# VHH binders against Iron-sulfur cluster assembly SufBD family protein PH0883: the designs that were tried, part 28

Target 1, 326 residues: Iron-sulfur cluster assembly SufBD family protein PH0883, of Pyrococcus horikoshii (o58613)
Amino acid sequence: MLLNGEDGSMTIKINHVKEYEALVEIYKKEGLDTSLFGNRIAAIIISGDKIIGLNSVPGVKIRGEEVENGVKADIEIADNVKLPFPIHLCTGYLRSEGYQKVIFNIKIGKNSIVKFTSHCIFPYAKDFSHEALTSIKVGENSWVSYEDEHIHGEGVRMISKTEIELNKNARYTGKFSLTKHRAKELKLEMIANLGERSVLELESKVKAVKDDSVEVREVAYLKGAYSRANLKSTVIAFDEARANVVNEAYGFGDYAKGHVECHEIVKGNADVQTVPLLRVKNDKAELTHEASIGRINEAQLMQLMAKGLTDEEATELIIRGLLGEY
Short names: E, the ipSAE of ESMFold2; O, the ipSAE of OpenDDE; V2, 0.75 times the mean of E and O plus 0.25 times the DockQ between their complexes.

## First folded at step 12 (VHH; framework vhh_gocatamig_d2)

Design w5 (from e6 with T28R S56T; at its last look DockQ between E and O 0.29; V2 from the best seeds 0.00; counts 0 for: pae E 4.9 > 2, grease 25 > 24.2)
Fold by ESMFold2, look of step 12:
Structure w5 (fold): chain B 326 residues (1-326), chain A 118 residues (1-118)
Amino acid sequence: as target 1 above (326 residues)
Amino acid sequence: EVQLVESGGGLVQPGGSLTLSCAASGFRFSSYALAWYRQAPGKKRELVAGITSGGTTVYMDSVKGRFTISRDNAKNSVYLQMNSLRAEDTAVYYCAKITWYRGSYDYWGQGTLVTVSS
């Protein structure tokens, strides 16, 4: 166990105390993990176009550069690093209107195991555009987990583009979810290049309600021999929402195997399209897909809620049933 | 955005009857399911009765056979007929548009108080 006063190597740089405290209170209100603001956590904390907190730990170097309307951050993980705590990426915007751009360049060395916990914190946004560009390069034999959870106001327009490079024997597990807050307008694009015996697992879950518009594109290039990819997208669309999901896999390497899962759950006048695109470019590669489209039984949902389930619990039960039926 | 105005609450004796009304605006009423919820002091808000856009009704077990939910799409209104009232039915009653999102993006009005006592 390494403490700030005992170790002396872990620091948090905070240059806007009131904004920092506001972000912590939002984490508390929304049930997010406030221990991520601790001294043992490598972190960059962004609000608007300012870096308001920065901490590096042994094996992790984080450098940030304030730019017009945002921040660029370089995150480097050394070889042979196994961290006991996640690396925290906090991107805040506490005003109701505006624009923010964030660029993350992440490089993980060889033989390392790390987890990233990323949060976008836009609770008061009513007319706000956010652009995120992320590049992740994973060294040989390394395992990366990247979890991204958001707090949004009702007027967020978000464009997120992520590029992932997996070297030999690397593994990447990515999860994105935006189901508790309004999507409004979301464009999510993830493109991954897989080296020999690398493994990619991506899961994206988005709920679109009211008049939300959602675009998701996830692409796996299985270039290395024995590479593996599983792309799973779940879109839950209610009211008059629109969603378009494109999951692509390209089998180039010998014995590459890819699987694409597209799941859609629809109620009301919502319009959801999914397109699994699979192209086998090697006679020893195998690509498969699974897709389901289900419609929520509104009476069944209300019956579960009348028996004491929350709307979230009832919805999850119905979704499990629909996915198992198809 | 969404406005739901509850009325018709009051003080009634056990075994009595009461009709609650909810006037709705700010959304296309005929396209949505509607529900009545209730909340007694110190208790969690619970769904009492619901009605789909097509008129299918659901009820919590304790009110089944005693309460009837109905809707009038021409008047943008939903109703709850409450018969054989019991002390346990005492609560503030709210009507709601059914949605997967709760919190700041949904409206909870003042509700209408129903008190069942001798």
Scores: ipSAE 0.149, ipTM 0.698, lowest interface PAE 4.9, mean pLDDT 85
Fold by OpenDDE, look of step 12:
Structure w5 (fold): chain B 326 residues (1-326), chain A 118 residues (1-118)
Amino acid sequence: as target 1 above (326 residues)
Amino acid sequence: EVQLVESGGGLVQPGGSLTLSCAASGFRFSSYALAWYRQAPGKKRELVAGITSGGTTVYMDSVKGRFTISRDNAKNSVYLQMNSLRAEDTAVYYCAKITWYRGSYDYWGQGTLVTVSS
């Protein structure tokens, strides 16, 4: 079934009111912005394999299709669009077991400024697989911000693949965050092609605990002249967790500049690997990298505790600092 | 099993000195930070001094210059030299193994009482 948002008002299916309310409650509980559910912003709200809500606004067209085990959505932003509010992509699953696939095809026109707020909400997941496939095409001179925050239960297996195409002078900032809940199994892949004078910023933050398995791959093909890319991954791994981070930059365009960073913090018996891959086929291109695998500063922890913080408070503060969550 | 056994507590006059000892077992001693905590009646437990696995020391402000924490890895022991003791230093002192991972932070001994009184 195809659904089209129209006239700037949120369309909510009557038979999914309960799911809608449940999601809103989860947002409240988790301290997320509930104002994103307003009818003034473009949005698609998915629960399981059902579209609960869909809203298009002028300059933003969202088409949704319910498919087997999930939802496909096409999002099109017109040329010369400046949105005062973000586009809300809400993907939820309120059961403990199952599978969900979401496909997002996003096309941004020329000279447009758009922010996406994406949430994956799987609070009760014990045995749940989530597959997310996203294609983003950014038109000439357009600026896009894409923030993806995940709330997971105990047993989420997630595969996320994002492909990004940046046209001339396009800018894209992508942020992925899974730091408050268990990762369990996470495969995160982001691949970007950079056109002339395009700018790419990717940042991934992940906390891994227990026997979690985390794989992160960020790739930038700097094909365009004067293109710029900054890839940054931060992973904190505890206990018996495994983490593999591979950030890749390819310098092909004249005067292309790329920088890759990978920062890992290891505690316990965690197994962490990081690979910064830099390849240049143009003598005018420049690529740099910074990689580190470190430890929690015990002295810092004790210093905080000596000032009256509990071990939990001190630990949380240090972790937040490492993750840049102030 | 992790075990920490404190000793050296007692009654001392203000201005006096006391050395606390803690014998540890059940873990790779040299790999962990250690600390001394204290808890006075009606007060929360507080970190007094800590020493990292690398030997870096940390002190609460009120004991700086008066207390010294040290460790002997060969003996699996940590010490707290307390000088210029004050009435406000009266508390049960605990030795702790500092573990930093999700949900577990410290292992404690039974404690040793330090009473500073004229």
Scores: ipSAE 0.284, ipTM 0.788, lowest interface PAE 1.5, mean pLDDT 89
ESMFold2 (binder alone), look of step 12: mean pLDDT 83; pTM 0.841

Design w6 (from e6 with Y32R; at its last look DockQ between E and O 0.31; V2 from the best seeds 0.00; counts 0 for: pae E 7.7 > 2)
Fold by ESMFold2, look of step 12:
Structure w6 (fold): chain B 326 residues (1-326), chain A 118 residues (1-118)
Amino acid sequence: as target 1 above (326 residues)
Amino acid sequence: EVQLVESGGGLVQPGGSLTLSCAASGFTFSSRALAWYRQAPGKKRELVAGITSGGSTVYMDSVKGRFTISRDNAKNSVYLQMNSLRAEDTAVYYCAKITWYRGSYDYWGQGTLVTVSS
């Protein structure tokens, strides 16, 4: 059964109220943005293979379909829409073992401004495989921001594949972050096709520890004239972790400009490889890259903590200092 | 499983001395930095002294010159020699390792109580 709001309140399936409440508690304990649990905010809340919460707002239509081992969701933003609040995508899996597949098809109309906040919530996972397939089509003159944050248990194997199409004058800013929890096994692939005068900014940050295995591939096809792409990858690797990052840019359009930025912060015996692949296919296109490697100093870390910082705060300051020299 | 067991606390007079010990297990001791923290009633836990895997030491300003941290990698132990004790040193003292991932970061033992009073 479903509980319906009369004035734009979120629709919650009554037979999943306990799962909904469990997700709220996890968000609070982890310090995540809980605004999706309020009225009048566009959101879809997934737990396992079930849709346990759904709300659409004017200009945003969210349709969900429960499928084998997961959920498919279609999200459509109309033309000429500027949303005051982010659209929230909550993907939960509260069991220790299993498999989940999520498919998001997102279409943004023309002249629209939209923000997405995506959270993947797998705190108890010990042997869990997650597959995410996302297609994002951004209409002319539209601006999209997409922030993706993950809470993982110790045994998550994740494959995330995202395809982005940017039409004329469209802008997309994407952020992926997995730095506060175990990566364990992560394969992240993002492929973007850029139309005339479109702008792509992708930033990924991953921390790999113990025996984690991380693979990241980000690709920009700068097809339109005056298209621009900036791909930034930061890998923090400790212990015996392994990471392989490939950033690709292909300059097809007249005056297309691409930049690839790779930063590695390493301690211990971690093995990190970052590879830029830049192919200029047009005499008027320009593709550039930069890379850096930093090493964490234990004494500096402890000195900051002796002055009152937590070790997380001190670590962040040292990492920020290393990145600021780039 | 990481375990850090503190001992050696007690009641001492101002100006007195104590040696705290911490026995460690469940991780490669020689490769990790260790620290002593303390928590007085109503206060946040604060780092008192730290020692890197290579033996370099740091201290909070108020204990510098009075406290000495050391480690014995053969015995998987870290120590805090506390001299010239003051009333404001009264606290529960905790031993901790420096971790690089959030999932193992919040481990705290039971601590050892140090009371400095006449």
Scores: ipSAE 0.015, ipTM 0.592, lowest interface PAE 7.7, mean pLDDT 83
Fold by OpenDDE, look of step 12:
Structure w6 (fold): chain B 326 residues (1-326), chain A 118 residues (1-118)
Amino acid sequence: as target 1 above (326 residues)
Amino acid sequence: EVQLVESGGGLVQPGGSLTLSCAASGFTFSSRALAWYRQAPGKKRELVAGITSGGSTVYMDSVKGRFTISRDNAKNSVYLQMNSLRAEDTAVYYCAKITWYRGSYDYWGQGTLVTVSS
């Protein structure tokens, strides 16, 4: 089934009221912004393999198709568009077991400013696999912010692949966060091609616990002259968790500048690896990296405790600070 | 199995001194921060002094200048030298290993009672 939003319409089409209400309740429970719901903003709301809400606004066209085990969505932003509110991408699964695939094809025109707020909500997942494939093409002189926050149950296996193309003078800021709940199995890949004078900012934050397995790969091909990229990954691994972070930057364009940063904190018997890969073929390009694998600062912890905090409170405060949760 | 065994507590007069000892086993001692806690009747347990694996120390304000925490990795032991003891120092003192594991912390030992009274 194909659902098309009406250009210029502020009406959300909701086919599944119960699922919609359930998602809203989850948002409330998790402290997420419930104002993202309603017909005032462009949005697509997915539950399982069903589109339960879809709304287009002037300059933003969203087309959705229900496919086997998931949803495909095409999002097109016109030229010269400045939205006062974000576009809401809500992907949920309210069952404990299953599989869901979502495909997002996003095209941003020229001279546009757009913010995406994306959520993956799998609160009850015990044995659940999620596959997300996203393609983002950013037109000339456009600015895009994409924030992706995940709420997972105990048993989520997730593969996420995002491909980004930045045209001339395009800017893209991508943020991924999975810090409040268990990662279980996570494979996160983000690959970007940078055109002339384009700017890429990627930031991933992941907490791994128990026997979680986390793989993060951020890649920037700085092909355009004067392109800039900043790749940052933060992983905190506890217990018996495993984490592998590989961030790659390729300097091909004249005066391209790239920075790769990876910070990991290990606690317990966690096994963590980080690889910053820098490759330059152009003698005018510059790439830098910073990587660290450390532990919770014991002195800081003790200082906090000496001020009256419990061990748990102090640790939580430090971790939250490291993850930028406040 | 992780074990912490405190000793050295007792009755002392105000202004007196005591040295507490804690013998540790069941974990890699040299890689862990250690601490002394105390709990007075009707009060919550509080950190008195801590020492990191690297030897850095921290003290609660009320014991600064009077108490000294130290460690001997060869003996798997941590110590608390307490000088100029006060009535308010009366408490059960516990040795602890500072370890966070999935939101949980381990406290060990039965503690040793320190009573400061005239």
Scores: ipSAE 0.022, ipTM 0.353, lowest interface PAE 5.6, mean pLDDT 87
ESMFold2 (binder alone), look of step 12: mean pLDDT 81; pTM 0.816

## First folded at step 13 (VHH; framework vhh_gocatamig_d2)

Design x1 (from r4 with A35G; at its last look DockQ between E and O 0.31; V2 from the best seeds 0.00; counts 0 for: pae E 7.3 > 2)
Fold by OpenDDE, look of step 13:
Structure x1 (fold): chain B 326 residues (1-326), chain A 118 residues (1-118)
Amino acid sequence: as target 1 above (326 residues)
Amino acid sequence: EVQLVESGGGLVQPGGSLTLSCAASGFTFSSYALGWYRQAPGKKRELVAGITSGGSTVYMDSVKGRFTISRDNAKNSVYLQMNSLRAEDTAVYYCAALLWDSGRYRYWGQGTLVTVSS
C-alpha cells in the first residue's frame, strides 16, 4: 500500500487509531515529547509493517509504502525550506516478537534547514529484529540535524545502516543514542561522503550490558576540498558485553580535515575493541584521532556508595554522567 | 575458595575505640577494592569505608575523621580503625571485596558485631 502525503497538508493521516494511541501512550510513559504527534509536524508514524500516520507540510513531502515486513518512505525537502518543527520519524513495534524493516530515502534540497527526530520504539520486544536502511542526500548549503533515539525492550536486535551524501557547504549532524535501553545485538553503520566545504558531525552513544554485542562503524570520506568531519563514538560496556568500534576517516580533498574519537568505558568482563582508521591520499589533508579505553573510577564509585547508593546505582550515575545525561 | 574472615568486634563504651580486621583468601587480593559495610537492626547495609585497589580511601560522612580504613596486601588483610565510637555505630560490620571491574563480584565475610553502649 502506497500512502502519499499531500503537499501543504496540515492534517496527519491516521490509518490505525488504536495503534496511534498506543504509541502516544508509550511516549507519555517514557517522557518523550508528545507534541511530535501534532498535525503541524511533518511525520511518518510506523507500527510494524503499517503506516499509522503520515503528514506532509509545505516544503516537505513524505511518501510511504508498506512493504513486506516493513515500510519504505521517501522524504523530500524542497529548496529554501526552514522548518520551525522537526520532522518526526516514528518507528514502533508493539509486539514482543517479529521483524521490521524500514527504508528511508531522504533528499534535502538546497539552502534548507531541517531537523529530524527519529524514534525507534520497541517497548515489549523479547525477540525482535529491526533493520533500518537510511539514505540521506543533503543539498548545497543545507543544514540537517538527525537525532535518533531508541526505546527498547530486552530482546532487540538491530541493524542500522545510514549513507550520507553532503553536497557543497552542506552540514550534517547525526546523533545516535542507545543508553537508557539496550540492544542484544546492535550493528550501527554510518557512511558519509563529504563534498566541498561540507561538514559532518557524528556522535554515537551506546551502552552495552549483559551479553550484548555492539558494532559501531562510522566512516567519513572527505572527498571535497575544505571538508570537515568529526566522528565521535562513546561506548559503555559492562558485564559480558562485546563492543567493537571502528571509525574511519579518509582524507582525499585539499585541506580536508577529519577527527575521529573513540571513547570506551569497560566494566566487568566486557570485551571492547576500538580501531581508528585514518587514511590520507592528499598531502594537504589532515586527519587526527583520539582513542581511549578506560574503566569506571573505583574511588568515584565508592564515594557514591558511601552516600548510600548501591554499586549498581552508583555505576548508573557515573555512566549517565559520562554519557552527558547529567 | 574465597574467604573473608572478620575479627575485632565487641562491646565498647561510647567514645571508645575498636580495630576491625579482615583476613582474605582465595582471590587476588591486591586487585580488589575493599570495603567495610555495616548493617544496623532495621536498617539497610551501608558502606562505611572503602579502599580502592590503588589505595584511595572513601568514608561515609558520619564516620569521617573517626574511622580509618587501611589494607595490607602482603597479608591479604583490610582493617578498620574506629575511634570515638557512638551508639549509632552499633551494627554488624562486614568486610567486602569489590570486583566491579571484573564481573561485579562482591565477596562478603560473615560479619562481626560492634556494640556501642554505656
Scores: ipSAE 0.377, ipTM 0.833, lowest interface PAE 1.0, mean pLDDT 89
Fold by ESMFold2, look of step 13:
Structure x1 (fold): chain B 326 residues (1-326), chain A 118 residues (1-118)
Amino acid sequence: as target 1 above (326 residues)
Amino acid sequence: EVQLVESGGGLVQPGGSLTLSCAASGFTFSSYALGWYRQAPGKKRELVAGITSGGSTVYMDSVKGRFTISRDNAKNSVYLQMNSLRAEDTAVYYCAALLWDSGRYRYWGQGTLVTVSS
């Protein structure tokens, strides 16, 4: 995984080897997939305001630029590219305090199939602000999946804004998850524009605890005929956490079909608000919304613990029951 | 700063009774569930009895009918009345507060020893 002189090998700057190895060890500790650091994986590995690893593969060009307090990267996938392995986007910050800005501009050509695996790795953060701006343009007939998982310390303030443009027959599946680590302050915004016969699937799951503050906004503009969108947001809020979730869908295209699901699980004094905004601008479009609110039953929780389950095990069982997970 | 202080343990003969008390401070007592755990030598700590913020109670099977948990929100206290004590009840008893920090019980007292022996 260090430079071996062959094409397609990960390029690692010598003065950053220790920091790169620290990221790999964090992946091992947290149970993340370390094979993403393997040969033939297109990747950009960021720590702080530095690019510490970069690899392109045939059909994928990654160009990075170090900027003040961060990195800007352009990622281009050519037409007719079908990748057998994911593209790895690793954004690390290994100090306890500071600010980081990351800008990703991602363009996928026509008739291409690609998966992105994205990780934000901030395990030691105590007073850290992270700003992420992502633009994703998906060419005709292309299929993209994007999995985003985070490891946070106790003091992360994160603002993430993502814009998605889907061309004719494009498909995009996105998943964001921050449930095993402290959200503290989280602001997510996803805005998608859907062309003819394109398909969007977004799933966001966030757990807010203590005094966390979470804001999620997901917007789908169903502009093309036969475009389809499914937006699913799940917020699990405990203690004194506050969360606001806004899901918007706008039906412009003939036979456009949108569905928004909002699920809340609340315990303690947490304050959660979910707001659907659905606007149908075409008689042939259909937009629907489902919502659920569940509260954890303390007696049921304690009964499970009296039968030998840990508090974590009992809580997880009740949450799964409330969500109907499969 | 959350504090839980147990008292009332001691040596008692089989068939006897004891009342354990736990005084709490450092949090809004009435908003949270409380529990009594015990740990016998060589065994894992186990939940003996619990009481919700609303006053509902739960018990492990082996103590049901013999032990009674109660709370007094005005005194920030939780109690465990233990009747018909058996040798198998010998353990260190811990008071615990269900403070939902990441969905875990986070706070225990230092424990009070209960020994049931002739």
Scores: ipSAE 0.041, ipTM 0.621, lowest interface PAE 7.3, mean pLDDT 85
ESMFold2 (binder alone), look of step 13: mean pLDDT 82; pTM 0.821

Design x2 (from c7 with A35G; at its last look DockQ between E and O 0.69; V2 from the best seeds 0.00; counts 0 for: pae E 5.0 > 2)
Fold by ESMFold2, look of step 13:
Structure x2 (fold): chain B 326 residues (1-326), chain A 118 residues (1-118)
Amino acid sequence: as target 1 above (326 residues)
Amino acid sequence: EVQLVESGGGLVQPGGSLTLSCAASGFTFSSYALGWYRQAPGKKRELVAGITSGGSTVYMDSVKGRFTISRDNAKNSVYLQMNSLRAEDTAVYYCAAKLWYRGSYDYWGQGTLVTVSS
């Protein structure tokens, strides 16, 4: 069922007050930013296959359409827009079982600066499949940041594909994090095409435990002259978890510069594989790769435990040391 | 069935010595790290000494130089030699075995009491 019809949203709409309030309470419990639910925030709030909140602001038009098992949203940012607050994309599923599909088409005009804050909120999921398809086109001289953080129950299977097109002098900074909750089954794919002097920065961090299965693929096509890409992936894997990370960079443009950085922390029988694919198609392009693999040491773990730390505390301290995080 | 059976505890005077032993069965002993924990009444259980599957040893600061942990994989046994005992060493001592890459010790004994008193 459509809440705003074919013309998209002119005002914020809250269709299901109880579900909206439940999402806000989850944000509070998890320490997420509840100010994102304010009326000055351009937002689309989804629960299941329903749009339960929708707000546009000057310079940002959001049109939502309820589809079978999900929502499709078109988000348009005008030229010369610099927003004081982020655009909020909240995707909720509050039942334990089912399927949800979300499609986002995002187009940013020229000379604009915008931030997206995206949350997927599936706290009670035990047997739930989520499919997300996102297309982002960034106009000339625009800067977009996109932060994506998730709350998952124990049984989420997620497939997410994002395609990014960067026009001349555009910049995109993307961040994905799933470290506090169970990954279970996760497939992420990011594909970016970079125009002249455009800049791409992608960072993903995933913690896999138990029998989790994680697949990450990040691809940068450095087509324009002086285009730059930095792809950073961090995987922390315990137990019998499996992870496969593929980072690809293709240097087509004159003076294109790409860097791929992969960090792995392993404890137990976890199986982590990272594969860089760097293809230089221009003798003035430069592509580089850096990788590190840290394994938690038995004696070091026991030494910390003899100083009074629990196994969990000692493990976390070692991880932070291996990653250089303090 | 997995068993860890401690022995060797008892009453000893300050400055004295005791040897604790722990006989293990029901699992692949050589693959496990072994440890001795202790818990005094009203206190947190603490790791006193540990020995890795490869034979490397660790000790809490207060027992270093006084206690020695060792293992005999042929006899599926781990030992704690306690010398120069002090009143503060009074506790129930537990043998524990851990597959080092798991989040907790896998197996525990029932404990043996060590009392250090004049």
Scores: ipSAE 0.172, ipTM 0.734, lowest interface PAE 5.0, mean pLDDT 87
Fold by OpenDDE, look of step 13:
Structure x2 (fold): chain B 326 residues (1-326), chain A 118 residues (1-118)
Amino acid sequence: as target 1 above (326 residues)
Amino acid sequence: EVQLVESGGGLVQPGGSLTLSCAASGFTFSSYALGWYRQAPGKKRELVAGITSGGSTVYMDSVKGRFTISRDNAKNSVYLQMNSLRAEDTAVYYCAAKLWYRGSYDYWGQGTLVTVSS
């Protein structure tokens, strides 16, 4: 099934009212912004392998196709577009078991400013695999913010691959957050090619618990002159969790500047590894890195416990503080 | 075999003092954080005082200034000096040992009863 958004349309097309309502209820329950379901915003709402909502607005065209085990969507933003509201990408699954693949092809024109709010909502997942493939091309002088937040049940396995192309003077800020929930397995990959004077900011925050396995790979190819990249990953791992963070920066352009940062906190028997990879092929390029593996402060933990918190509660509070969620 | 053995509990009048001792064996004592917990009837177990492996101390607000926790690694012992005891301090007191990186205490004593009553 192919669904095409209508240019200039302010009406959300809803194919499945029941699923739609269910997702909205989940948003309410989780304290998410339900205004994202308004008719004035560009959006695609996916449940399983079904497109349950799709809305295009002036300057934003969304086309969706239902495919085997998932959805493919093409999102095109015109030139000179400034949206007052974010584009909402909602991917959900309301069953406990299954597989979902989503493919997003996003093209942003020139001189446009857009924000994406992406949600993956798998609240009942016990044995669920999610694969997300995203391609983002940012036109000249365009600014893009992409925030990805996940709500997961206990049994989510997720692979997320994002490829980003930044044209001249393009800016991209990407945020990935999985801290309130967990993924049994997470493979997060973000690869960006930076054009002239383009700016890339990537920030990933991940909490790994129990026997979770987390792999994070952020890569910036600073090909353009005066391009700038900042890659930051924060991983908190405890129990028997495994985390491997590899952030890579390649300085190819004249006066390109890249910074890779990885901060990890370990508790319990967690196995954590971080590798910053810096490579320069241009003597005018500069790359820097910062990496740290820390631990929960014992005294702070006990102080909170002495106030009546359990170890788990205290730990959670500390972690939230470290993540800037308080 | 891991053992934590508390001693020093008993009946004391309000305003009185007691010193609790806990002797540990069977594990690397110096690597562990230690704590005294108490549980009163009908209440949840609560951390009264803790001491990190590094020697930093923490206290429940209600016992600050009255209780002092200390450790002697050479003797594999932890102590709780309790002064100015109050009726509300009545509880079974437990010695516990944990590694800082673990989510729970690894070892617990059997507890010693402290009763503060006129």
Scores: ipSAE 0.424, ipTM 0.857, lowest interface PAE 1.0, mean pLDDT 90
ESMFold2 (binder alone), look of step 13: mean pLDDT 84; pTM 0.842

